VHH binders against Hexosaminidase D (HEXD). Designs and how they scored, part 12

Target 1, 346 residues: Hexosaminidase D (HEXD), of Bos taurus (Bovine) (a6qnr0)
Amino acid sequence: MRLVHLDLKGAPPKVCYLSEIFPLFRALGANGILIEYEDMFPYEGHLRLLRAKHAYSPSEIKEILHLATLNELEVIPLVQTFGHMEFVLKHEALAHLREVARFPNTLNPHKEESLALVTAMIDQVMELHPGARWFHVGCDEVYYLGEGETSRQWLQQEPNSKAKLCLSHMEAVASHMRARYPTTTPLMWDDMLRDIPEDQLSGSRVPQLVEPVLWDYGADLDLHGKALLVEKYRKSGFSWLWAASAFKGATGVNQSLTPIEHHLRNHLQWLQVAGSVPADTLRGIILTGWQRYDHFSVLCELLPVGIPSLAVCLQALLHGDFAENVKARVENFLGISSLEEMSFRR

## First folded at step 18 (VHH)

Design W_3Q9H (from S_53W with M99Q D105H)
Fold by ESMFold2, fold request of step 19:
Structure W_3Q9H (fold): chain B 346 residues (1-346), chain A 122 residues (1-122)
Amino acid sequence: as target 1 above (346 residues)
Amino acid sequence: QVQLVESGGGLVQPGGSLRLSCAASGFTFDDYAMSWVRQPPGKGLEWVSGISWSGGSTTYADSVEGRFTIIRDNDKKMVYLQMTSLKTEDTAVYYCARQKYAWGHEYVFDHEGQGTQVTVSS
């Protein structure tokens, strides 16, 4: 699978725009989309306070899903359940569920109310995504985990550790998903798992419950290091893994490459990683297109600005390289005479 | 020039064993995952087994899990397929393949050998 990550944070595209670009995604080689809602999902009932004023309506989401089906794009929804919970925890009514009272980033994993909250969020999203084969529950960049009052007390008691705390919450969320939606597999970003030793991963229930998404957006990947990380996850009991690249946003500092050159190299490097791990290991690759890194950040590049980069990256993945014949195909798709001219094309 | 040369095929009875070998040359062998792929008579190619660049991770098609073992020796630039409990449906030409990449069950191999015939019959 090749999925385009549709980051809705801060600026959801109009449905009519999606009706125009979904055919383009498919023509370029995508066969799925990862939809990251944040507060653009039409939460209702006791969760209505999570809903942004300009969130999609339920009918708009049904239309988006219909458009995805018409264009042979499988949809995976993404709902944060651990870190990146600012859109939830900024609200005074829910502030008691913060890991650290001062910071609204991370959900307190010790409270039964925390699990009930994210469970209710998942259930509402699943009502509009019946039959989803995968559901991404986030769990990336869980900042300040272990620094809250309850966590500090809990961690003073052996054998407790930050890794155990992290895995226990991941297990709780994934167990709910598997119990209530047995044909839906949870996905999780892998960054909080990377430094957990193999024996602790294999000793937890997480590998039997989820498929991790290994992300790295650099132009120069540590190819053998990535392959060894894949090996560690498989030895830990994870059966399938995903890769994640970036077509938009998430470039480093002091780059000598243009953004498109950076992103193209990132994708070619992931192809090299994919060539070093055994077949039937990587389920697919998610091309991430970050619009906003967190709830309080300014907007990054909007989606239309990233379309040329997406075209380059998808075509490179589809053909396994970016030789002159592939470059010409992208130029024809974009209606330009040269990719070097795209920065000035109007 | 990339070269993959399979050997070790032959005629064997059901329940028997064979070990296939693949000699690799002309590329940085330990940068690539390798696979065995087979073509049964009158049918298309079927992926059998894969092994990581280091040999530290292996995968198998459901039809051969528990019966076949893939092994590599990076010093000798060799890939092996140890086959046991052979069945008539294992009859095929077996190819050693260098993996370009694989996403799910979408396998892309950029080089294959000439193949070695395995025939399982009584």
Scores: ipSAE 0.743, ipTM 0.906, lowest interface PAE 1.0, mean pLDDT 90
Fold by OpenDDE, last read:
Structure W_3Q9H (fold): chain B 346 residues (1-346), chain A 122 residues (1-122)
Amino acid sequence: as target 1 above (346 residues)
Amino acid sequence: QVQLVESGGGLVQPGGSLRLSCAASGFTFDDYAMSWVRQPPGKGLEWVSGISWSGGSTTYADSVEGRFTIIRDNDKKMVYLQMTSLKTEDTAVYYCARQKYAWGHEYVFDHEGQGTQVTVSS
């Protein structure tokens, strides 16, 4: 599977624009979309306060999903449930659910209300995604975990640990999903899992509940290291794993132009990783296209600007390399005479 | 020149065991995951098993899970397939294959050997 990540933070595309680019995604080799909603989802009831001023309507969401279906793009929704909770925890009414009072990034894992909040969010999103085979629950960059007052007290007691705390919340969220949506598999970014020992991972229920997404956007991947990490996760009990690369929004918080060569190398190296781990291990790759790093950050390069990079990356993945014939195909797709003129080597 | 040479095939009765070997040369062996694939009579290629570059992770098709074991020796540049509890449906030409990449059930191999015949018959 090759999924294009649509980050709706800050500069969400209009539905009419999506209708134009979805066919291109499919033509370039994508067969899925990861949609990160954040405040662009039309939450209702007690969650209505989470909406951005111009959040999508339910009808717009349905239309987007319909367009995806028409173009044979499977949709995976993404809702943050632990880190990157700024759009939720910035609200005064929910500030008491912060791990650390001064930082809206991290959800307090000790409070029942915290779990209730994120599960309610998941439920509302699932209501509009009834056939979703996967659901991404985020859980990346939980920066302040363990630093809250309750966490500090809790961590003083044996055998408690930050890893245990992290896994407990992940397990709770995933367990909710598995119970309520048995045909939907939770996905989770892997960064918070990377340093957790194998025995602690295997001792938790998380490996049986979720598929981790290994993300790295660099142009110089430690190929053997990545493969060994995959092995660690497999040994820990994870059945399937995902990879995540980047085609935009990963080379600077305020990047305005896309360094295509960097992203191409990133994708080619992930292919090498996929060539070093056994078959039936990596389910697919998510091509991330970040619009901004977090809720309060400035915008990265816009989606239209990132299209050439996306084309290069998707075609490289599709064909397994970026030989001259592949390059020519991309140039044809984009209607350009030379890819080098688009800062390909920058 | 990349070379993969399979051996160890033969005729065996149902329930029997057989060990296949693959000798690799002409490339950096421990940079690649390796797989066994098979072609039953009148059918296309079927993936059987895979092993990571290090040998630390293995995967199997559902049809052979619990019966087959894939092993590699990077020092000797060898891949093995220990087959037990063989069934008539395991009859096929077995190939050792170098994995270029794999996503889900999409497999791309860039090299394979000449194969070794495995026949399971009463």
Scores: ipSAE 0.937, ipTM 0.975, lowest interface PAE 0.4, mean pLDDT 95
Fold by ESMFold2, last read:
Structure W_3Q9H (fold): chain B 346 residues (1-346), chain A 122 residues (1-122)
Amino acid sequence: as target 1 above (346 residues)
Amino acid sequence: QVQLVESGGGLVQPGGSLRLSCAASGFTFDDYAMSWVRQPPGKGLEWVSGISWSGGSTTYADSVEGRFTIIRDNDKKMVYLQMTSLKTEDTAVYYCARQKYAWGHEYVFDHEGQGTQVTVSS
């Protein structure tokens, strides 16, 4: 699979725009989308406070899903359940659920109400996504985990550790998903798992519940290091893994490359990683298009600005390289005389 | 020039064993995952087994899991397929293939050898 990540944080595209762009995604070689809602989902009932003023309506979401089906794009929803919970934990009514009282980033994993909250969020999103084969529960960049008052006390007791705390919450969320939605597989970003030793991963229940998404957006990947990480996850008991690249945002401070050159190199590097791991290991690759890195950040590139980069990256993945004939196809498809012109116009 | 040369095929009775070999040359062997792919008589190619660049991870098609073992020796630039409990449906030409990438069951190989015939017959 080749999935386009739609990051809705801060600037959800109009549905009419999506009706134009979904056929383009399919034509360029995508066969799915990962929709990251944050507060753009129309939460209801006791969760209504989570909903942004300009969130999609239920009717708009149903229309988006219909458009995806018409264009043969499988949909995977993404709902954060551990880190990146600012849109939830900023509210005074829910501030008691913070891992660290001062910081609204991370959900307190010790409270029964914490799990009840995120499972209620998952359940509402699943009501609109009843046939989903995968559901991404986030779990990336869980800042300050272990630094809250309850966590400090809990960690002082042998055999407790930060890794055990992390895996315990991941298991709780994934177990809810597998029990309630047995045909839906949870996905998780892999960054919180990377430094956990193989024996601790294999000793937990997480590998039987989850498919991790290995992300790295750099123009120069540690190719053998990524391949060794894949081997570690496989030995730990994870049956399938995913790769994640970036077509928009997440370029860092590398001034020697244009954004498109950076993203193209990122994708070519992931193709090399994919060539070093055995067949039947990687389910697919998610081309991420970051719009806002966290709830309080400024917007980066809006989706329309990223379309030329997406076209380059999807075609490179589809053809396995980016030779001159592939470049010419992209230029003709986009109706431009040179990919270089788009970087100099602004 | 990338070259893959298979050997070790032959005639064997059901329940028997064979070990296929693949000699690789012309590329940085330990940068690539390798696979065995087979073509049964009158049918298309089907993927059999894969092995990571280092040999640290292996995968198998459901039809051969538990019966076949893929092994590599990076010092000798060799890939092997140890086949046991052979069945008549394992009759095929077996190819050694260099992986370009694979997403799910979408396999892309950029180089294959000439193949070696395995015939399983009573």
Scores: ipSAE 0.732, ipTM 0.901, lowest interface PAE 1.0, mean pLDDT 90
Fold by ESMFold2, look of step 18:
Structure W_3Q9H (fold): chain B 346 residues (1-346), chain A 122 residues (1-122)
Amino acid sequence: as target 1 above (346 residues)
Amino acid sequence: QVQLVESGGGLVQPGGSLRLSCAASGFTFDDYAMSWVRQPPGKGLEWVSGISWSGGSTTYADSVEGRFTIIRDNDKKMVYLQMTSLKTEDTAVYYCARQKYAWGHEYVFDHEGQGTQVTVSS
């Protein structure tokens, strides 16, 4: 699978724009989308405070999903359930659920109300996604985990650890998904799992419940290091893994490459990782298109600006390289006579 | 130039064992995952087993799991397939393949050998 990440944070595209680009995604080689809602989902009832003023309506969501179906794009919804919870925890009514009272980043995993909250969020999103084969529950960049008052006290008790705390919450969320939606597999970003020792991973239930998404957006990957990480996850009991690259937003400060050159190299590097791990290990790759890194960050470039990069990256993945015939195909899709005008050179 | 040379095929009875070998040359062998694929008589290619660049991770098709073992020796640049409990449906030409990439069940191999025949018959 090749999925395009549709990051809705901060600036949701109009539905008419999506009607134009979903056919393009499919034509370029995508067969799915990862939709990251944040506060652009039309939460209702006791969750209505999570809803942005300019969130999509329920009918707009249904139309977007219909457009995805028409273009044979499988949809994976993403709802944050651990870190990146600022859009939730900024609200005074929910601030008691913060891991650290000063910081709205991370959900306190010790409170029954915390699990109930994210469970309710998942359930509302799943109501519009009833046939989803995968559901991404986030769990990336869980800043300040273990630093809250309850966590500090809990960590002083044997045999408690930060890894156990992290895995316990992941297990609780994933177990809800599996019990309530038995045909849906939870996905999680892997960064909080990377540093957990193999014996602790294998000793938990998480490997039997989720498929991790290994993300790295650099132009130069540690190829054997990534392959060793894949081997570690497999030995820990994870049956399938995913890769994640970036086509926009995550370029850092490398002044020797244009953004498109950076992203193309990132994808070619992931192809090399895919060539070093066994077949039937990586289920697919998610091409991420970050619009906003967190709720309080400034916007990255908007999706239309990233379309040339997306085209380059998807075609490179589809063909396994970026030779002259692939370059010509991208130019035809985009109506551009030469991609050299897009600064692929150093 | 990339070369893969399979050997070790032959005629065996059901329940028997056989070890296939693949000698690799012309590339940095330990940068690549390797696979065995097979072509049963009158049928298309089917993937059998894969092994990571280091040998630290292996995968198997459901039809062979528990009966076949894939092994690599990076010092000798060899891939092996140890087959046991052979069945008549294992009859095929077996190819050693270098993996370019694989996403799900979309397998892309950029080089294969000429194959070695395995026949399982009473």
Scores: ipSAE 0.752, ipTM 0.907, lowest interface PAE 0.9, mean pLDDT 90

Design W_3Q9H (from S_53W with M99Q D105H)
Fold by ESMFold2, last read:
Structure W_3Q9H (fold): chain B 346 residues (1-346), chain A 122 residues (1-122)
Amino acid sequence: as target 1 above (346 residues)
Amino acid sequence: QVQLVESGGGLVQPGGSLRLSCAASGFTFDDYAMSWVRQPPGKGLEWVSGISWSGGSTTYADSVEGRFTIIRDNDKKMVYLQMTSLKTEDTAVYYCARQKYAWGHEYVFDHEGQGTQVTVSS
């Protein structure tokens, strides 16, 4: 599987643009999309305060899903449930659910209202995604975990640890998903899991509940390090893993490579990781296209600017390399004579 | 310049044993998973066994599990297939294959050798 990450944060594309782009995604080799809503989902009822003024309507979401179906693109929704909760926790009515009162980043994992909140958010999104095979619950970059008042006191009691705290919330969210939506598998970003020893991972229920998404957006991956991490997760009991690359964003300011060269190299490196481990290990790869890194950041480049990079990356994944015949196919598809020129025209 | 050279095939009796070798050159050997695939007489290719870059993970087709063992030596750039309890249905040309990548249940190979014939007959 090759999924395109559609980051809606800050600047949701018009539905008519998506009607033009979804056929392109499919033609370039994508089989699905990962939709990251943040506050662009039309939350209702007691969750209405989470909704941005320019969020999609329910009918617009249904149209987007219909367009995805018409183009044979499987849809995976993404809703944050741990870190990256600023769009929720910035609101005064919900600020008591912060891990650290001063910072709106992270949900307090000790409060039963915290779990009730994120499960209500999941339930509303699932109403519009009733047949989803996967649902991404985020759990990346959980800043300041363990630094809140309740967490500090809890951590003083043996055998409590920050890893146990992290895993316990992940278990709670994933268990809700599995119980209420038994045909839906939770996905989680893997960064909070990477440094947890194999013994602690295998001793938890997380490996039986979720499929982790291993992300690294660098132009130069530690190939053997990634392969060893894959082996560690498999030995810990995870049945399936996912890779995640970047076709847009995540390159920094002072790069020795053009953005397209950076992203292409990132994808070729992930192909090498997929060439180092057996089948029945990596389910697929998610090509991320970050529009905003967090709720308070300025916007990155918008989706249309990233289309040439996406085309290069998808075709490299589809064909397993970026040889001259693949390069020529992308240039012909985009109606250009040289891909090198695109990296200087943004 | 990638080269894979299989050897060790031959004629064996049912129940016998045989060890196939594959010598690799022209690439960074320990960056790749490797597989054995075979082509029975008059039939298409079928996957037999695979081994991860380090040798830490091995996989086998159901038809050979328990009878065949795949091994690699990264220092010598060799892949082996130790075959035991051979059956007449194991008769095939055996190829050593370099894995380009694998997603889901699907292998993609970019290079294979010329093959080595294994014939199992009474």
Scores: ipSAE 0.773, ipTM 0.899, lowest interface PAE 0.7, mean pLDDT 90
Fold by OpenDDE, last read:
Structure W_3Q9H (fold): chain B 346 residues (1-346), chain A 122 residues (1-122)
Amino acid sequence: as target 1 above (346 residues)
Amino acid sequence: QVQLVESGGGLVQPGGSLRLSCAASGFTFDDYAMSWVRQPPGKGLEWVSGISWSGGSTTYADSVEGRFTIIRDNDKKMVYLQMTSLKTEDTAVYYCARQKYAWGHEYVFDHEGQGTQVTVSS
């Protein structure tokens, strides 16, 4: 699977624009979309406060999903449930659910209300995504975990650990999903899992509940190291894993132009990783297109600016390399004479 | 030149065992995951098993899980497939394949050997 990540933070695309680019995504070799909603989802009831002023309507969401279906793009929704909770925890009414009072990034994992909040968010999103085979629950960059007052006290007690705390919340979220949506598999970013020992991972229920997404946006990956990490996760009990690359929004907080060569290399490196781990290990790759680093940060390059990079990356993945013939194909798809004019340096 | 040479095939009775070998040359062996694939009579290619570059991770098709074991020796540049509890449906030409990449059940192999015939018959 090749999924294009749509980050709706800050500058969400209009539905009409999506109708134009979805066919291109499919033509370029994508077969799915990861939609990160954040405050752009039309939450209702007690969660209405989470909406941006310009959030999509339910009708718009339905239309987006319909367009995806028409273009044979499977949709995976993404809702943050642990880190990157700024759009949720910035609200005064929910500030008491912060791990650390002054930082809205991290959800307090000790409070039942925290779990109730994120599960309610998941439920509302799932209501508009019937039959979703996967659901991404985020859980990346939980920066302040263990630093809250309750966490500090809790961590003083044996056998408690930060890893245990992290896995506990992840397990709770994933368990909720597995129970309520047995045909939906939760996905989770892997960064918080990377340093957890194999025995601790295998001792938890998380490997049986989720598929981790290994993300790395570098142009020069430690290929063997990455493969060994995959091996570690497999040994820990994870059956399937995902990779995540980047086609935009990963080379600077305020980047206005996409360094296409960097992203191309990133994808070629991931192909090599996929060539080093056994078959039936990596389920697919998510091409991330970040709009901004967090809820409060400035915008990265916009989606239209990132399309050439996306085309290059998708075609590289599809063909397994970026030879001259692949380059020519991309240029043809984009209706351009030369990729070099778009900051493509080979 | 990349070369893969399979051996060890033969005729065996149901319930029997057989060990296949694959000798690799012409490339950096430990940069690639390796796989065994097979082609039953009148059928297309079927993936059987895979092994990581290091040999530390292995995967199997459901049809052979628990019966087949894939191993590799990077020093000798060898891949093996130990087959046990063989069934008539395991009859096929078996190929050693270098994995270019794989996503889900989509496999891309850029090199395969000539194959070795495995026949399971009473």
Scores: ipSAE 0.937, ipTM 0.975, lowest interface PAE 0.4, mean pLDDT 95
Fold by OpenDDE, last read:
Order: C-alpha cells, then sequence, then structure tokens
Structure W_3Q9H (fold): chain B 346 residues (1-346), chain A 122 residues (1-122)
C-alpha cells in the first residue's frame, strides 16, 4: 500500500480541491490516504470544543470519503491519543489532563478521564468511518511523559518505568479499539517504542494489538539499522509493520519550498529497507505530508506546493527507482518541461 | 553480473525431505533480503519464504509454515531452503530470488536463478 498523508492542521484543503487531487493521487500510484483530522473533525457533544471554527461538517466528511472511494483510495483516519495533544489540552476545561501543567503536548496517562477522552474521540471518528480496516492512534513524540507530578511519584516505585507507563496507555487505547471495532487494526507511530527492550515489548500486549509505523524522513537512512529495528519488532510479536516517509513538511519548521531531492532520497532509502527485510513484513508505506510540526507552529509548505515532490516520490515507489523514464513520466503528469527547475537535482 | 544458482532439487516421496541451495554472486549479498519462490505446473509464481539481510528474520507462506526453513550464510553467500514433510502440491520449479522490495503481498524480485525442479510423488 502507498498512502498519502493529509495533515489537516492549520490549512485544511477545501473539498472541491480534494476532488481535483484525488484522481491525481490515484494516477500517481497511491491507493490510500491517511487523514489527520486534529481540530478539523466535527466533534459533537462534550467534544464540540475540540473543533476549529472552520471544521468540516459531517456532510463534508462524507463527501471526502465518497470522493476517496470513487478514486479507489482507502481512507485511514488518524487521531492523536497521547502526544501532540495541543488542540485538545490547550482548552482550560481539559488542562487538568496534561501530563505536565505547563505543556499541552502530552496527555496524563494516570487519569481515567484521559483514556475516556481519547476513546470518545476515536468513537466519534469511527462513527463517520464505517468499515475502516485501520485506524491510526498517533502516539508519537510524547515529550513530557514521566515528568508530571503523578508520574514522578509513580516512577519511584519498583518495578515501574517510563516504558511501562508508555506501554500501559498504548495498550489501553488499542484494547478499547480491538474490543469495540474488532475488524479495525490500530496503527501507531513507532518512535516511543524504539528504545524499549525486546523482552519488555514482548511482555506487553501492544505487539498483538497494533501495527507500528516506522517513520524516518532523513535522506541517509541507516539501512541495516532500520532492518534490525524491524527484526526487533517482529521478534517482539508485531506481525505487520508499516513504513513512513515524507514528501513535504519534514525539512524545516517554516519551509516554503520543498526539497524534492531530499524526499526522493528518503523514499529510495525506504525501498532499500523494504528490500532488506523479508517479504510479508512491511504492509505498506505512508508518505507523510506535514502541514506544521505542531498545533502552535507555523505552516510548512502547503499541499499544492508539495504536489511535485509527492509525484516524484509516488512514482519512485511505484517503479522501484527514479530512472530517466520515471522522471519523464512525472514531468508529463505535472505538465512541466523539467523537474530541475523545481529544486530537483541529481 | 548478478547470478543466482539453485541446486538440490529432485524426486522425493510424500513426507520426505529436500534441501535446496542457492549460490549468489555479483552483488553485495548482505544488502538484500532473499526469497524462495516456486512455480507449480500450470500455475503462476508463488512466494514461498523470505529471509532478511542478516538472517535474523524469516517469513513463510501459510502453505509451507512449519515445514520449510529458510537459512542464509552471508560469508558463503548462500541461501538454503530445508523442506520437510513434503506434499504432492509442493511439486514445482523452485527459484532463488533477490528481493528488490516488498509491500504487503506485492513482491518485486529483480533477479532469480534458473530454478531447480522438485517433484513430490508416490
Amino acid sequence: as target 1 above (346 residues)
Amino acid sequence: QVQLVESGGGLVQPGGSLRLSCAASGFTFDDYAMSWVRQPPGKGLEWVSGISWSGGSTTYADSVEGRFTIIRDNDKKMVYLQMTSLKTEDTAVYYCARQKYAWGHEYVFDHEGQGTQVTVSS
């Protein structure tokens, strides 16, 4: 699978624009989209405070999903449930659920209300995504985990650890999903898992509950290291894994132009990783297109600006390389004479 | 020049065992995952087993899980497939294949050997 990540933070595309680009996604080789809603989802009831002023309506969400279906793009929704909780925890009414009072990034894993909150969010999103085979629950960059007052006290007790704390919350979220939506598999960013020992991962239920997404946006991947990480996760009990690359929004907080060569290299490196791990290990790759680094940060390059990079990356993945014939195809798709004029350098 | 040379095939009775070997040359062997694929009579190619560059991770098709074992020796640039409890449906030409990449059940192999015939018959 090749999924295009739509980050709706800060600058959500209009539905009419999505109707224009979805055919292009499909034509370029994508067969899915990962939609990160954040505050753009039309949450209701007690969660209504989470929505942006210009959040999509339920009808707009339905239309987006319909458009995706028309273009044979499978939709995976993403809801953050641990880190990157700024759009949730910035609200005074929910500030008490912060791991650290000063920082709205990290959810307090000790509070029952925290779990209730994120599971309610998941449930509302799932209501509009019937039949979703996957659901991404985020869990990346949980920066302040273990630094809250309750966590500090808890960590003083043996055999407690930050890893245990992290896995406990992940397990709780995933278990909720597996119980309520047995045909939906939760996805999770892998960064918080990377340094957890194999035996501790294996000793938890997380490997049986989720498929981790290994993300790295660099142009010089440690190929063997990545493969060994995949091996570690497999040994820990994860059956299927995902990769995540970047086609925009990963080379600077305020990047205005997309460094296409960097992103191309990133994708070619991931192809090499996929060539170094055994078959039936990596389920697919998510091409991330970040709109901004967090809820409060400035915007990265906009989606339209990132389209050339996306085209290059998707076609490279589709064909397994970026030879001259592939380059020519991309130029034809984009209606341009030369990629070199668009910050592309070989 | 990339070369893969399979050997070890033959005729065996149901329940028997065979060990296939693949000798690799002409490329950096430990940069690639390797796979065994097979082509049964009148059928297309099917993936059988894969092994990571290091040999530390292996995968198997459901049809051979528990019966086949894939091993590699990076020093000797060899890949092996130990087959046990062979069945008539295992009859096929077996190929050693260099994995270019794989996503889900989409497999891309950029090189394969000449193949070795495995026949399981009473």
Scores: ipSAE 0.937, ipTM 0.976, lowest interface PAE 0.4, mean pLDDT 95
Fold by ESMFold2, fold request of step 19:
Order: structure tokens, then sequence, then C-alpha cells
Structure W_3Q9H (fold): chain B 346 residues (1-346), chain A 122 residues (1-122)
């Protein structure tokens, strides 16, 4: 699979724009989208306070999903359940669920109300995504984990560790998903798992419950290091893994490359990683398009500005290189699609 | 320039064992995952097994798991397929393949050998 990540944080695209670019995604070689809602999902009932003023309506979500189906794009929803919870924990009514009282980014994993909250969020999103084969539960960049009062007390007991704390919450969320939606596999970003030793990973239930998404957006990857990480996850019991690259945003401090050159190199590097791990290991690659890194950050470049980079990156993945003939295909797709989009689809 | 040469095929009875070899040359062997792929009589290619660049991770098709073992020796630039409990449906030409990449069950191999025939019959 080749999934395009739609980061809705802070600036959700108009539905009419999506109707124009979903056919382009498919033509360029994508066969799915990862949709990251944050507060742009139309939460209702007791979760209504999570909903942004300009969130999509339920009708707009149904239309977006219909457009994805028409263009043979499988949809994977993403709902944060651990870190990046500022849009939830900024609210005074929910502030007691913070890991650290001063900081609204991380959910307290010790409270039963915490699990109840995120499972209710998952359940509302799943109502609009029935039959989803995968559901991404986030779990990236869980800042200050272990520094809350309850966590400090819990960690003082010798068998307990920050890794065990992290794995226990991941396990609780994934177990809910598996029990309630047995045909849906949870995905998780892998950064909180990377430094956990193989024996602790294999000793937990997490490898039997989730597929991790290994992300690195650099122009220069440690290729053998990534392959060794894949081996560690496989030995730990994870059946399938995913890769994640970036077509937009997440550029490091690299002054020698244009953004497109940076992103193209990132994708070519991931292709080399994919050539060094065994077949039937990587389920697919997610091309991330970050719009806002966290709830309080400023916006990155908007989606339309990133379309040329996306086209380059998707075509490089589809053809396994970026030679002269692939470059010519990209130029033709962008020119012809842009002209035909303006004249035929208005 | 890239060369993959399979050997070790033959005629064997059901329940028997056989070990296939693949000699690699003309490329940096340690940079690539390798696979065995087979073609049964009158059918298309089937992926059989894969092994990581280092040999530290292996994968198998459901039809062969528990019966076949893929091994590599990076010093000798060799890939092996140890086959046991052979069945008549394992009859095929077996190819050693260099992996360009694979996403799910979309396998892309950029080089294959000439193949070695395995025949399982009474």
Amino acid sequence: as target 1 above (346 residues)
Amino acid sequence: QVQLVESGGGLVQPGGSLRLSCAASGFTFDDYAMSWVRQPPGKGLEWVSGISWSGGSTTYADSVEGRFTIIRDNDKKMVYLQMTSLKTEDTAVYYCARQKYAWGHEYVFDHEGQGTQVTVSS
C-alpha cells in the first residue's frame, strides 16, 4: 500500500478540493489515505467539546469517504490516544486527565476515565468508518510520560518502568479495538517503542495487537540501522510493519537541498530500506504531509503547495526510481491534470 | 553483471527432503534481501520465502511455513532453501531472486536466476 497522509490539523481542505485531488492521488499511484482528524472530527454528545468550530460535518465526512471509495483509496482514520492530546486536555473539564498537571499534551495512563475517554473517541470515529481494516491510534511523542504524581509513585515499585507504563496503555487501547472491532488492526507510530528492548516488547501483548509505523523524514537515513530496527520488531513478535516518509513539512535543517529534493531523497532512502528487509514484512508506506506538528504550533505549508512534491514522491515509489522518464510522467500528470481539473470538473 | 545461479534440484519422493543453493555475484550481496520464488507446472510465479540482508529475519508463504527454511551465508554470497516434508504440489522450478522492494504482497524483484527443477513424485 501507498497511503497519502491528510493532516487536517488547523486547516481542513474544502470537500470540493478533495473531489479534485483524490483522482490525482490515485493516478499518481496512491491506493489509500491516512486521515488525521484531531478536532476536525464532528464529535457529538459528551464529546462535543472536542469539536473545532470549523470541523467537518458528519455529512461532509460521509462525502469525503464516498469520494475516496470512488477513487479506490482505502481510508485509515487516525485518532490520538496518548500523546498529542492538547485539543482534549486543554479543556478544564478534562484537565484532571493530564499526565502532568501543568502540561496538556499527554493523557494520564493510570486513570480508568482516561481509557474510557479515548475509547469513546475511537467509537465515534469508527461509526463513520465501519469495516476499516486499520485504525491508527497515534501514540507518538508522549512527552513527560512518567513525570506525573501517580506515575512517580507507580515507578517507585521495582518491577515498574517507563517502558512498562507505555506498553500497558498501548495494550489497553489496542485491546479495546480488537475486542470491539475484531477485523480492525490498530496502527501506532513507533517512536515510543524504538528504545524498548526486544525482551520487554516480546514479553508484552503489544506485538500481537498492533502494527507499528516506522517513521523517519530525513534526507539521509541510517539504512542498516532501520533494517536492524525492523529485525528487532519482527523478533519481538510484530507480524507486519509500515514505513512512513514525508512529502510535505518535517524538513530538517538542511540548506543544501530544496524541499522537493529533500523529500525525494527521503523516499529513495526508504526504497533502499524496503529492499533490505524480507518480503511480507512491510505492509506499506505512508507519505506524511504535516500541516501542524502539534495543537499549539503554527501551520506548515498548506496541502496545495505540497502537490508537486507529492507527485514526485508517489511516482518515485511507484516506479522504484526517479529517472528521466519518471520525471517526464510527473510533469505531464501535473500539467494535464491541472488544466483538465479547471476545465472539466468545475 | 548481476548473476544468481541456482542448483540442488532433483527428483524426490513425497515426504522427502532437498536443499537448494543460490550463488550470487556481481553486486553488494549484503545490501539486499533475497527470496525464493517458484513456478509450478502450467502456473504463474509464487513467492516462497524471503530473508533479510543480514539473515536476521525470515518470512515464509503459508503453504511452506514449518517445512522450508531459508538461510544465507554473506561470506560465501550464498542463499539456501532447506525443504522438508515435500509434497507433490511443491513440484516447480525454483528461482533465487534479488528484492528491489516489497509492499504487502506486491513483490518487486529486479534479478532472478535460471532456476532449478524440483519434482516430487512417487
Scores: ipSAE 0.765, ipTM 0.913, lowest interface PAE 0.9, mean pLDDT 90

